# VH-VL binders against q8ixk2r445to577, part 352

Target 1, 133 residues: q8ixk2r445to577
Amino acid sequence: FFGMLQNKGLTDYCFDYNPPDENQIVGHQVILYLCHGMGQNQFFEYTSQKEIRYNTHQPEGCIAVEAGMDTLIMHLCEETAPENQKFILQEDGSLFHEQSKKCVQAARKESSDSFVPLLRDCTNSDHQKWFFK
Short names: E, the ipSAE of ESMFold2; O, the ipSAE of OpenDDE; V2, 0.75 times the mean of E and O plus 0.25 times the DockQ between their complexes.

## First folded at step 17 (VH-VL)

Design w65 (framework fv_axatilimab; at its last look DockQ between E and O 0.87; V2 from the best seeds 0.84)
Fold by ESMFold2, look of step 17:
Structure w65 (fold): chain C 133 residues (1-133), chain A 120 residues (1-120), chain B 107 residues (1-107)
Amino acid sequence: as target 1 above (133 residues)
Amino acid sequence: EVTLKESGPALVKPTQTLTLTCTFSGFSLSTYGMGVGWIRQPPGKALEWLANIYWDDDKYYNPSLKNRLTISKDTSKNQVVLTMTNMDPVDTATYYCARLRYGDYYFDYWGQGTMVTVSS
Amino acid sequence: DIQMTQSPSSLSASVGDRVTITCRASQDIHKYLAWYQQKPGKAPKLLIYDATELQSGVPSRFSGSGSGTDYTLTISSLQPEDFATYYCQQDYDWPYTFGGGTKVEIK
């Protein structure tokens, strides 16, 4: 799939990546922002290797979760997807991170206008349901 | 089993500083993402959120009370402390500590509460 | 600040009745809503989070629904232990705010 990755419960919010420097794509946190479809910040590719790719620049970024963490961080994509970059978008809309065995959930960053995707124990909450538009 | 318990004075005079301690067991603030918050309930009135503290020592306060509140923790003792300055009779309430996780700003386990009366 | 308006403020019901309590937010809270039960002299107890998710150990006769600004708590068959005051809480935006409560009393 390619497009905007939306949250079902936090309606009209999409995965968004806005690094401060276009030449320094890696190491920053993925956020959720109001879906607008303008520019390149909200377009992601879900690949056959189960990667979520940020496709606006070369080299391409892939979403990862570092061991022991729950935040989604941009890494460089590799020829063979590392385990920490593999997500399964399930039929019920849950986004499962294989290495941690947790699901991606929409949550507000406290004292911020920003929402972020975080890993949590899997539930049936609509905040853990995602779809491409 | 998760438990929390509040301790502190039952009576405080106006202008004094209130210090409350939350002692908990069954979880640790060394665990990534864990937090403890404080909520109060004046007699017969709605609950009011006061402050949260998290495993990484990040702290957040109700903006209407920000200048009066300080929250801190001692992870090794499983304790969280709330300090509230310049107490007034309108601050008379039951004070609760409760557990939350960062990102989920609802409270899944609560202490029994401690009643604090502010009176001359 | 998001205001939470709860209704009714009080209701009277019999064991076995279906009870519905409503909560309205002053703006869209995107299902970031919790329900609590509080008995006299006791702390609140979490029943529902994320508008619809049942907390572990809570009986299945409790359910939550709603979206946008309008939310409901339903007790499908009221039991003697369910007579209490119920509060909603939004956790969408800081500061987190609570409804005024609904007291459920024995008819």
Scores: ipSAE 0.769, ipTM 0.913, lowest interface PAE 1.1, mean pLDDT 92
Fold by OpenDDE, second read of step 17:
Structure w65 (fold): chain C 133 residues (1-133), chain A 120 residues (1-120), chain B 107 residues (1-107)
Amino acid sequence: as target 1 above (133 residues)
Amino acid sequence: EVTLKESGPALVKPTQTLTLTCTFSGFSLSTYGMGVGWIRQPPGKALEWLANIYWDDDKYYNPSLKNRLTISKDTSKNQVVLTMTNMDPVDTATYYCARLRYGDYYFDYWGQGTMVTVSS
Amino acid sequence: DIQMTQSPSSLSASVGDRVTITCRASQDIHKYLAWYQQKPGKAPKLLIYDATELQSGVPSRFSGSGSGTDYTLTISSLQPEDFATYYCQQDYDWPYTFGGGTKVEIK
């Protein structure tokens, strides 16, 4: 699966990554932004290694969850996907993080106009359902 | 078990400042994501959100109250304090404190509420 | 501010009835909608969050649905303890706002 990773509940919002420096793509938080499909900021791939890969840039980035955190941070992809980068995109649309045993949920940030994917206890909320478009 | 309880004066004179304290247990405002909010309800009327405070001391207020509100926390005491200045009879209401979480801005646990009457 | 309009403001029903309460937002709130139950002299109790998710401990006869601006709380079979006032609340944007409430009374 590849393309825009769109949320079902928070309609018209997609995973978005726009690092300040395109030559240094790691270390920043993945956010949610209106789906526009322009550029490379909203193109992701779900791989056979259970990675959510940001592969429009080199070196390729993979979404990771750092210890004790509930945010999705871009790390470099590794030959063998580390545990903190493994996600299961389930048939129902839920995006399950294996290590934390939590699901990715579209959530509002502290500002009124920003949204972010966060790890939360798994529910059947449409805010936790995702699909590639 | 999560519990919250409001305390403060039942009667306030007009123009005076209301100070309410929320004492809670079963959770901590030292925990990432935790928040406490205040909501009021005039007799026979709907609910109105007042203010929120979070574990990182981030604060949010209802803009309609024109900066009359101040919210603060004492994490060590599991307390949140709300002050409202220049009270008016229209501010007569039951005041609730309730728990919420960052990213989940609904209130899952509520105090029993404390009735505050503003009268001369 | 986002205005939440509930309908009806009150209704009469009997035990066993199917009850439907509607909440309309002045703009799309993307399912960031909660429902509360409030009995006289008591604090509101969370029933539903994220428009459809049942809060722990809430009977399965309660359900939520909707999207965009229109949302519904349904009680499939009204029980004696369900006579109360119900409120919707949007948690999409600041300031968070509540509906005007719907009082469910005994017929």
Scores: ipSAE 0.895, ipTM 0.951, lowest interface PAE 0.5, mean pLDDT 95
ESMFold2 (binder alone), look of step 17: mean pLDDT 93; pTM 0.935
OpenDDE, look of step 17: ipSAE 0.880; ipTM 0.946

Design w66 (framework fv_axatilimab; at its last fold request DockQ between E and O 0.90; V2 from the best seeds 0.86)
Fold by OpenDDE, fold request of step 18:
Structure w66 (fold): chain C 133 residues (1-133), chain A 120 residues (1-120), chain B 107 residues (1-107)
Amino acid sequence: as target 1 above (133 residues)
Amino acid sequence: EVTLKESGPALVKPTQTLTLTCTFSGFSLSTYGMGVGWIRQPPGKALEWLANIYWDDDKYYNPSLKNRLTISKDTSKNQVVLTMTNMDPVDTATYYCARLRYGDYYFDYWGQGTMVTVSS
Amino acid sequence: DIQMTQSPSSLSASVGDRVTITCRASQDIHKYLAWYQQKPGKAPKLLIYDASTLQSGVPSRFSGSGSGTDYTLTISSLQPEDFATYYCQQDYDWPYTFGGGTKVEIK
């Protein structure tokens, strides 16, 4: 699967990554933004290694969850996907992080207009359902 | 088991400051993502959100009451305190504290509420 | 602020009835909507969050649906313990706001 990764509940919002330096794409948080597909910052690929890969830049980035965190951070992809980069996009649309055993949920930052994907306990919420468009 | 309980004066005079304490158990404000909020409900009326405080001491207030509200926490005592200045009879209400989580701004556990009457 | 309008403000129903309560937001709240039940002299109890997710311990006769600005709480078969006031709350935008409530009374 590839393309824009869109949330079912928070309609018209997609995974978005826009690093401040295109030559150094890792270390920043993946956010949610209105789906537009512009600038290649909303193009992701779900790979056979269970990665959510940001492959529009070189070197390619892969979404990771750092220890003790609930945010999604861009790391470099590795030849063998590390455990903290493995996600399961389930048939029901839930995006499950294997290592933390949490699901990715679309959430709003308090009193802001910013939305971010966060790891939360898995529920049947549409805010935890995702699909490629 | 998650529990919350409000405590404070049942009667406050106009212009005085209301201080309410929420004592909770079954969770901690040292836990990432945890928050406690205050909501009030005038007799026979709807609910009104007042303020939230989170594990990282981040605080949020209802804009209409922001200048009158102060929220604080004592994590070691599992307590959250709300102060509201310049009380008026219109502030007469049942005041609730409730648990929420960052990113999920609904309240899953509530205290029983404490009735506060503002009267001369 | 986002205004939440509930309808009806009150209704009378009998045990076994299907009850539907509506909540309309002044703008799209993208399913960031919770439903509470409140009985006299008691605190609100969370029933549903994220528009349709049932809170643990809540009977399956309660269900939520909706999207955009329009949401519905449904009680498939009203039970004696369900006579109460119900509130919706949006958690999409700050400040968080509640509906005016719907009182479900016994016919």
Scores: ipSAE 0.922, ipTM 0.959, lowest interface PAE 0.5, mean pLDDT 96
Fold by ESMFold2, fold request of step 18:
Structure w66 (fold): chain C 133 residues (1-133), chain A 120 residues (1-120), chain B 107 residues (1-107)
Amino acid sequence: as target 1 above (133 residues)
Amino acid sequence: EVTLKESGPALVKPTQTLTLTCTFSGFSLSTYGMGVGWIRQPPGKALEWLANIYWDDDKYYNPSLKNRLTISKDTSKNQVVLTMTNMDPVDTATYYCARLRYGDYYFDYWGQGTMVTVSS
Amino acid sequence: DIQMTQSPSSLSASVGDRVTITCRASQDIHKYLAWYQQKPGKAPKLLIYDASTLQSGVPSRFSGSGSGTDYTLTISSLQPEDFATYYCQQDYDWPYTFGGGTKVEIK
């Protein structure tokens, strides 16, 4: 799958990567932003290695979650996908992180205009359902 | 088993400062993402959110009351403290502390509440 | 602030009835909506979060639905222990606000 990765419950919001320095694409959090398709911030590829790739730049970025954390951050992609970069997009739309056994959920940063994807225990919530467009 | 309990004065006079303590067990604010909030309910009226504090000591307040509220925690004692200045009779309410998780701003376990009457 | 309006303010029902109560938000809250049950002299109890997800330990006769500004709590077959006041709460935007409540009484 390639395109904008949207949330079912938080309608019209997409995965977005907007590092403060375009030359520093590693180490920043993925956010959720109104879907617009402008620029290259909202285009991701779901690969056969179960990666979510930010592939509009060189070197390519892959979304990861570090052990013990719940935030989605950008790492460099590797030839063989590390376990912390593997996600399963299920038939029901849930986005399952294999290493942590948790699901990606749309949540607001408290007292902020910003929404982010976070790992949470898997539920049937529409905030844990995702699809490409 | 998760429990929370509020303690503090039942009666305060106008202009005084209210201090409430939430003591809890069955969870810890050392746990990543865990938080405690305060909510009040005037007699016969709707619930009103007051403040949240999280494991990382981040604090958030209802904007309408932010200049009157201070929230703090002591993780080792499993306690959260709320201070509210310049009390007025309109602040008469049952005050609850409750557990939440960052990102999910609803409350899954509540204390029994403590009634605070502001009168003189 | 997002205003939450509940309807009706009270209702009377018999054991076994299907009961529905409604919560309307002043703007789209994107299913960030919780339901609580409160009995006299007791703290609220969480029933449903994210509009339709049932809290652990809550009986399956409770269900939630809705999107946008309009949300509904349904009790499919009212039991004696379900006579209480029900509140909705949005957690979409701060300050997090509650509805005025719906009192469900024995007919």
Scores: ipSAE 0.781, ipTM 0.919, lowest interface PAE 1.1, mean pLDDT 92
ESMFold2, look of step 17: ipSAE 0.740; ipTM 0.905
ESMFold2 (binder alone), look of step 17: mean pLDDT 93; pTM 0.937
OpenDDE, look of step 17: ipSAE 0.912; ipTM 0.957
OpenDDE, second read of step 17: ipSAE 0.901; ipTM 0.954
ESMFold2, fold request of step 18: ipSAE 0.754, 0.759; ipTM 0.914, 0.913
ESMFold2 (binder alone), fold request of step 18: mean pLDDT 93, 93, 92; pTM 0.935, 0.934, 0.930
OpenDDE, fold request of step 18: ipSAE 0.920, 0.921; ipTM 0.959, 0.959

Design w67 (framework fv_axatilimab; at its last look DockQ between E and O 0.83; V2 from the best seeds 0.83)
Fold by ESMFold2, look of step 17:
Structure w67 (fold): chain C 133 residues (1-133), chain A 120 residues (1-120), chain B 107 residues (1-107)
Amino acid sequence: as target 1 above (133 residues)
Amino acid sequence: EVTLKESGPALVKPTQTLTLTCTFSGFSLSTYGMGVGWIRQPPGKALEWLANIYWDDDKYYNPSLKNRLTISKDTSKNQVVLTMTNMDPVDTATYYCARLRYGDYYFDYWGQGTMVTVSS
Amino acid sequence: DIQMTQSPSSLSASVGDRVTITCRASQDIHKFLAWYQQKPGKAPKLLIYDASELQSGVPSRFSGSGSGTDYTLTISSLQPEDFATYYCQQDYDWPYTFGGGTKVEIK
């Protein structure tokens, strides 16, 4: 799958990566922003290695979750995907993080205009459902 | 078992400062993502969110009350403290503390509440 | 601030009745909606979050639905312990706001 990764419950919001320095794509948090398809910030690839890849840049970025955390952070992709970079996009739209056994959920940053994806215990909530558009 | 309990004065005079303490057990604010919030309910009226504090000491306030509220925590004592300045009779309410998780701004466990009356 | 309007403000029902309570938000809240039960002299108890997800330990006779601005809480077969006041709360945008409540009374 390639394109804009959209949330079902938080309608018209997509994965977005907007690092403050275009030459430093590692270490910043993935956000959710209104889907627009302009520029390079909202295009991701779901690979056969179960990566969510930000490949509009070389070297390519892959979404990861660090141990004990619940935020989605950009790391460099590796030849063999590390366990913390593996996500299963299931037929029902849930996005399962293999290492943590948790699902990706849309959430607002506290008292902010910004939304982010976070890991939570898996539920049937539409905030945990995602699809490429 | 998760429990929370509010303590503080039952009667406060107008203009005085209210200080409420939430003492909790069954969870810790050292746990990543954990938070405690304060909500009040005037007699016979709807609930009103006041403030949240999280494990990382981030604090958030209802904008309508921001200049009057201060929230703090002591993680080692399992306590959260709310201070509200310049109390007025309209602030008469039951005050609750409750648990939440960052990102999920609903409250899964509540204290029993403490009634605070503001009058001369 | 997002206004949450509940209806009805009160209703009378018998044990075994199906009860439906509605909550309308002043703008789209994208299913960021919780329901609470409050009995007299007690704190609220979380029933439902994310519009339709049951909190652990809540009986399956409770269900939630809705999208956009309109949400409902349904009690499929009312039990004696369900006579209480029910509140909705949006957690879409700050300040987080609550509905005015619906009191469910014995008919």
Scores: ipSAE 0.750, ipTM 0.909, lowest interface PAE 1.2, mean pLDDT 92
Fold by OpenDDE, second read of step 17:
Formats: sequence, C-alpha cells, structure tokens
Structure w67 (fold): chain C 133 residues (1-133), chain A 120 residues (1-120), chain B 107 residues (1-107)
Amino acid sequence: as target 1 above (133 residues)
Amino acid sequence: EVTLKESGPALVKPTQTLTLTCTFSGFSLSTYGMGVGWIRQPPGKALEWLANIYWDDDKYYNPSLKNRLTISKDTSKNQVVLTMTNMDPVDTATYYCARLRYGDYYFDYWGQGTMVTVSS
Amino acid sequence: DIQMTQSPSSLSASVGDRVTITCRASQDIHKFLAWYQQKPGKAPKLLIYDASELQSGVPSRFSGSGSGTDYTLTISSLQPEDFATYYCQQDYDWPYTFGGGTKVEIK
C-alpha cells in the first residue's frame, strides 16, 4: 500500500511530513495535514517489513516510536526494520504499533489547525482508522 | 480509582476573587498527557468550560473569561487551583474540576462540584 | 466559537422506549464529540467519546453516531436510571463547548 495515508474520523486529513531541511529528514514529528497530494510530503508506503516508509527522499525514512513517547518520529530506515518501526495496518483500518501495543490515533494538538497522530489504547474510534488513497 | 474533589468558599462577594482547589487521586499531573480542567454550570443551565492545565504546565483558558482566570498546579499535592477575579452574581454556578488527557480533551472523571454563590 | 445545538431540549419517554438525542455543531468537528449524562445534583458522567466510543462501564444500550456537524445519542431501551439530562461536547477546538442539554423525563 502506498499514497496518502488518510484518517477516517478526521476526514480530509493525511499523514504529513515536512522536515525543515530536506537534506536532514530524521528526528521530526509526523503530523496530520489536509490531504492535498502535492509534493512529497504526503506520500507514504506500507512495506512488507511492516514499515511506514517515507521513501520519496534519500536516505529513506521510516516512522518510529521512541521509548516513552506517543508521537511518531521519522527515523532512518534500516536493512532490518527495528521493533519500534513495526506497524500492522489491520483490515478494519486500525494502525497497530507492535512494540507499544497501541494504535495510531488522529488527535488535535495546539489548535484545530494542528493535528498529529498519537499512540493510544486501541479502540474502534474512526480516529484510529486509516486508509491509503 | 480516580477521584477529584473541589473545595473553596460557597459564598463570594461581588468584585472579590474566587479561589477553588481541586484535589485529586488515582492519577498524577507528573504523568505525560494528564490534565485537569474546570467547568462551571449555572443553576438550571448548560456547562461552560473554563480552563485546563496539563502535566507540562501548559495552560488554556476560555477566551471570554481569560483575563479573569488563572490556573495553577501543585503536582506534589495533587492539587489544581483556579482563581477567578472580579466575581459577579452572573458567575454563580456549580464549579467542577475534571480529568482530561492531552489529545482527547473530553473529561472522563469529574468531581462532585462545589456550588459558588456570588452575592452581596 | 463552535456552537452546539441539541434537540430536543426535553422529551418525555417511558421505560423501554428508544430515545434519540441530536447534537448539531456550527461547523464540522470531525467526530470530536462526547456525550455526558447528568442527574440532578450530580456531576456529569462521560458516556461516549469520539462520537461513538462507549466509555468503560457504560451500558451497551447507549450508543453514539454521526459525522460532520450532526451527531446522535441513542438509548436503545430506556431504563429507570436513564432519566437525566444529556449534554454533548465538542473537543475539536477551543473553547470547548457544550450543547444546551436534553432532559429526558418520565412520561
């Protein structure tokens, strides 16, 4: 699966990554932004290694969850996907993080115009359902 | 078990400052994501959100009352304090403190509420 | 501010009845909607969050649905303990706002 990763509950919002420096793509938080499909900021791939890969840039980035955190941070992809980068995109649309045993949920941050994916206990909320478009 | 309890004066004179304390247990404001908010309800009327404070001391206020509200926390005591200046009879209401979580912003546990009457 | 309009403001029903309460937001709140139950002299109790998620411990006769601006709380079979006032709340934007409430009374 690849393309825009769109939230079901928070309609018209997609995974978005726009690092301040295009030559240094790691270490920043993945956010949610209105789906526009322009540029490279909203193109992601779910790989056979269970990665959510940001592979429109080199080196390739993979979404990771750092210890003790509930945010999604861009790390470099590795030859073998580390545990903190493994996600399961379920049939129901839930995005499950294996290591934390939590689900990715669309959430508001500092304002209604600022949304982020966060790890939360898994529910049937549409805020936790995602699909590629 | 999560519990919250409001305390403060039941009667306040107009123009005086109201100080309410929320004492809670079962959770800590040292925990990432935790927050406590204040909500009031005039007799027979709907609920009105007042202010939130979070574990990182981030604070948010109702814009209509922002200049009158101050929220603070004492994590070691599991307490949150709300002050409201220049009280008026229109501010007569039951005041609740309640728990919320960053990213969710609904209130899952509430105190029993404390009635505050503003009268001369 | 986002205005939350509940309807009806009050209704009369009997035990066993199916009860439906509607909440309309002045703008799309993307399912950032919670429902509360409040009994006289008591604090509100969270029933549903994220428009449709049942809070732990809440009976399954309560359900929530909706999207965009329109949301619904449903009690499939009204029980004696369900006579109360119900409020919706949006948590999409500051200030967080509540609906005017719906009082469910005994017929």
Scores: ipSAE 0.910, ipTM 0.955, lowest interface PAE 0.5, mean pLDDT 96
ESMFold2 (binder alone), look of step 17: mean pLDDT 93; pTM 0.939
OpenDDE, look of step 17: ipSAE 0.896; ipTM 0.950

Design w68 (framework fv_axatilimab; at its last look DockQ between E and O 0.90; V2 from the best seeds 0.84)
Fold by OpenDDE, look of step 17:
Structure w68 (fold): chain C 133 residues (1-133), chain A 120 residues (1-120), chain B 107 residues (1-107)
Amino acid sequence: as target 1 above (133 residues)
Amino acid sequence: EVTLKESGPALVKPTQTLTLTCTFSGFSLSTYGMGVGWIRQPPGKALEWLANIYWDDDKYYNPSLKNRLTISKDTSKNQVVLTMTNMDPVDTATYYCARLRYGDYFFDYWGQGTMVTVSS
Amino acid sequence: DIQMTQSPSSLSASVGDRVTITCRASQDIHKYLAWYQQKPGKAPKLLIYDASELQSGVPSRFSGSGSGTDYTLTISSLQPEDFATYYCQQDYDWPYTFGGGTKVEIK
């Protein structure tokens, strides 16, 4: 699967990554932004290694969750996907993070107008449902 | 078991400052993502959100009351304190503290509430 | 601020009745809506969050639905302990706001 990764509950919002430096794409947080389909910021790929890959530039980035955190951070992809980069996109639309055993949920970023994907206990909430478009 | 309990004066005079304390158990504000908020309800009326504080000491206030509100925490005592200045009879209400989590801005556990009457 | 309008403000029902309460937001809140139950002299109790997720311990006769600006709380078969006031709350935008409430009374 590839394309925009859109949330079911937070309608018209998609995974978005816009690093300050296109040549240094790691270390920043993945956010949610209105789905626009323009540019490379909203293009992701779900791979056979269970990665959510940001492959707009080389080297390619893979979404990871750092220990003790609930935010999605961009890391470099590895030949063998590390445990903190493995996700399962289930048939029901839930995006399950294997290491934390939590699901990715669309949430508001504090009092800002921004939204972010966060790890939360898995529910049947549409905020935890995702699909590629 | 998660519990919260409000404490403070039942009566406040106009122009005085209200200080309320929320004492909780079953969770800690040292835990990432945890938060406590205050909500009030005038007699027979709807609920109004006042303020939130989180584990990292991040604070949020209702804009309509922001200049009158201060929220703080003592993590070691499992307490959150709300102060509200220049109290007026219109501020007469039951004041609740409740638990929330960052990113989930609904309140899953509530205190029993404390009635505060503002009167001369 | 986002305005939350509940309807009706009050209703009378009998045990066993199907009860429906509506909450309308002044703008799209993208299912960031919670429902609370409040009995006289007690604090609100969370029933539903994310528009349709049932809080742990809440009876299955309670359900939530809706999207965009329009949301509904349904009690499939009203029980004696369900006579109370119900509130909706949006957690989409600051400041978080509550509906005016719906009092469910005994017919």
Scores: ipSAE 0.904, ipTM 0.953, lowest interface PAE 0.5, mean pLDDT 96
Fold by ESMFold2, look of step 17:
Structure w68 (fold): chain C 133 residues (1-133), chain A 120 residues (1-120), chain B 107 residues (1-107)
Amino acid sequence: as target 1 above (133 residues)
Amino acid sequence: EVTLKESGPALVKPTQTLTLTCTFSGFSLSTYGMGVGWIRQPPGKALEWLANIYWDDDKYYNPSLKNRLTISKDTSKNQVVLTMTNMDPVDTATYYCARLRYGDYFFDYWGQGTMVTVSS
Amino acid sequence: DIQMTQSPSSLSASVGDRVTITCRASQDIHKYLAWYQQKPGKAPKLLIYDASELQSGVPSRFSGSGSGTDYTLTISSLQPEDFATYYCQQDYDWPYTFGGGTKVEIK
């Protein structure tokens, strides 16, 4: 799959990666932003290794979750995908992080205009449902 | 079992500063993503959110309260403290502390509440 | 601030009745909506979050639905212990705001 990864419940919001320094792509949090398809910030590839790749910029980034955390952070992709970079996009639209046994949920960053994807216990909430456009 | 309990004075005079302490058990603010918030309810009226504090010491306040609020925590004591300055009779309410998780700004466990009356 | 309007402000119903309570937001809140039950002299209790997700330990006779600006809490078969005031709360945007409440009386 390649395209904009959209949330069902938070209507018209997509995964977006816009690091403050475009030359230092690693270590920043993935956000959600209104889907627009302009530029390269909202295009991700879901690979056969179960990665969510940010590969419209170089170097390529892969979304990861660090141990004990619930935020989605950009790491460098590796030749063989590490376990913390593997997500399962299930038939019901849930985006499951197998290592943590949690699902990706759309949430507002407190007291800001920003939304972010976060790991939470899996539910049937539409805030945990995702699809590519 | 998750429990929260509010404590502090039942009576304050106008212009005084209110200090409320929330003591909780069954969870810790050392746990990633955990938070405690304060909500008040004037007699017979709707609930009003006041402030949240999280495991990482980030703090957030209802902007309508004009910088009257300060929230702090003591993680080792399982306590959160709210102060509200320049109290007025209109601030008479039941004050609750409640648990939330960052990203989910609804409250899954509440204390029993403490009634605060502001009067001369 | 997002205004939350509940209706009706009160109702009375018999045990076994189906009860519906509505909540309207002043703007799209994208299903970031919770429902609470509050009995006299007690703290609110969370029933529903994310518009339709039932909180653990809440009886299955409670359900939530809705999208956009319009949301509904349903009690499929009213029980004596369901006498309470019900509040909706949006958690889409700060400050998080509550509806004015719906008082349910058992007649």
Scores: ipSAE 0.728, ipTM 0.903, lowest interface PAE 1.2, mean pLDDT 92
ESMFold2 (binder alone), look of step 17: mean pLDDT 93; pTM 0.936
OpenDDE, second read of step 17: ipSAE 0.899; ipTM 0.952

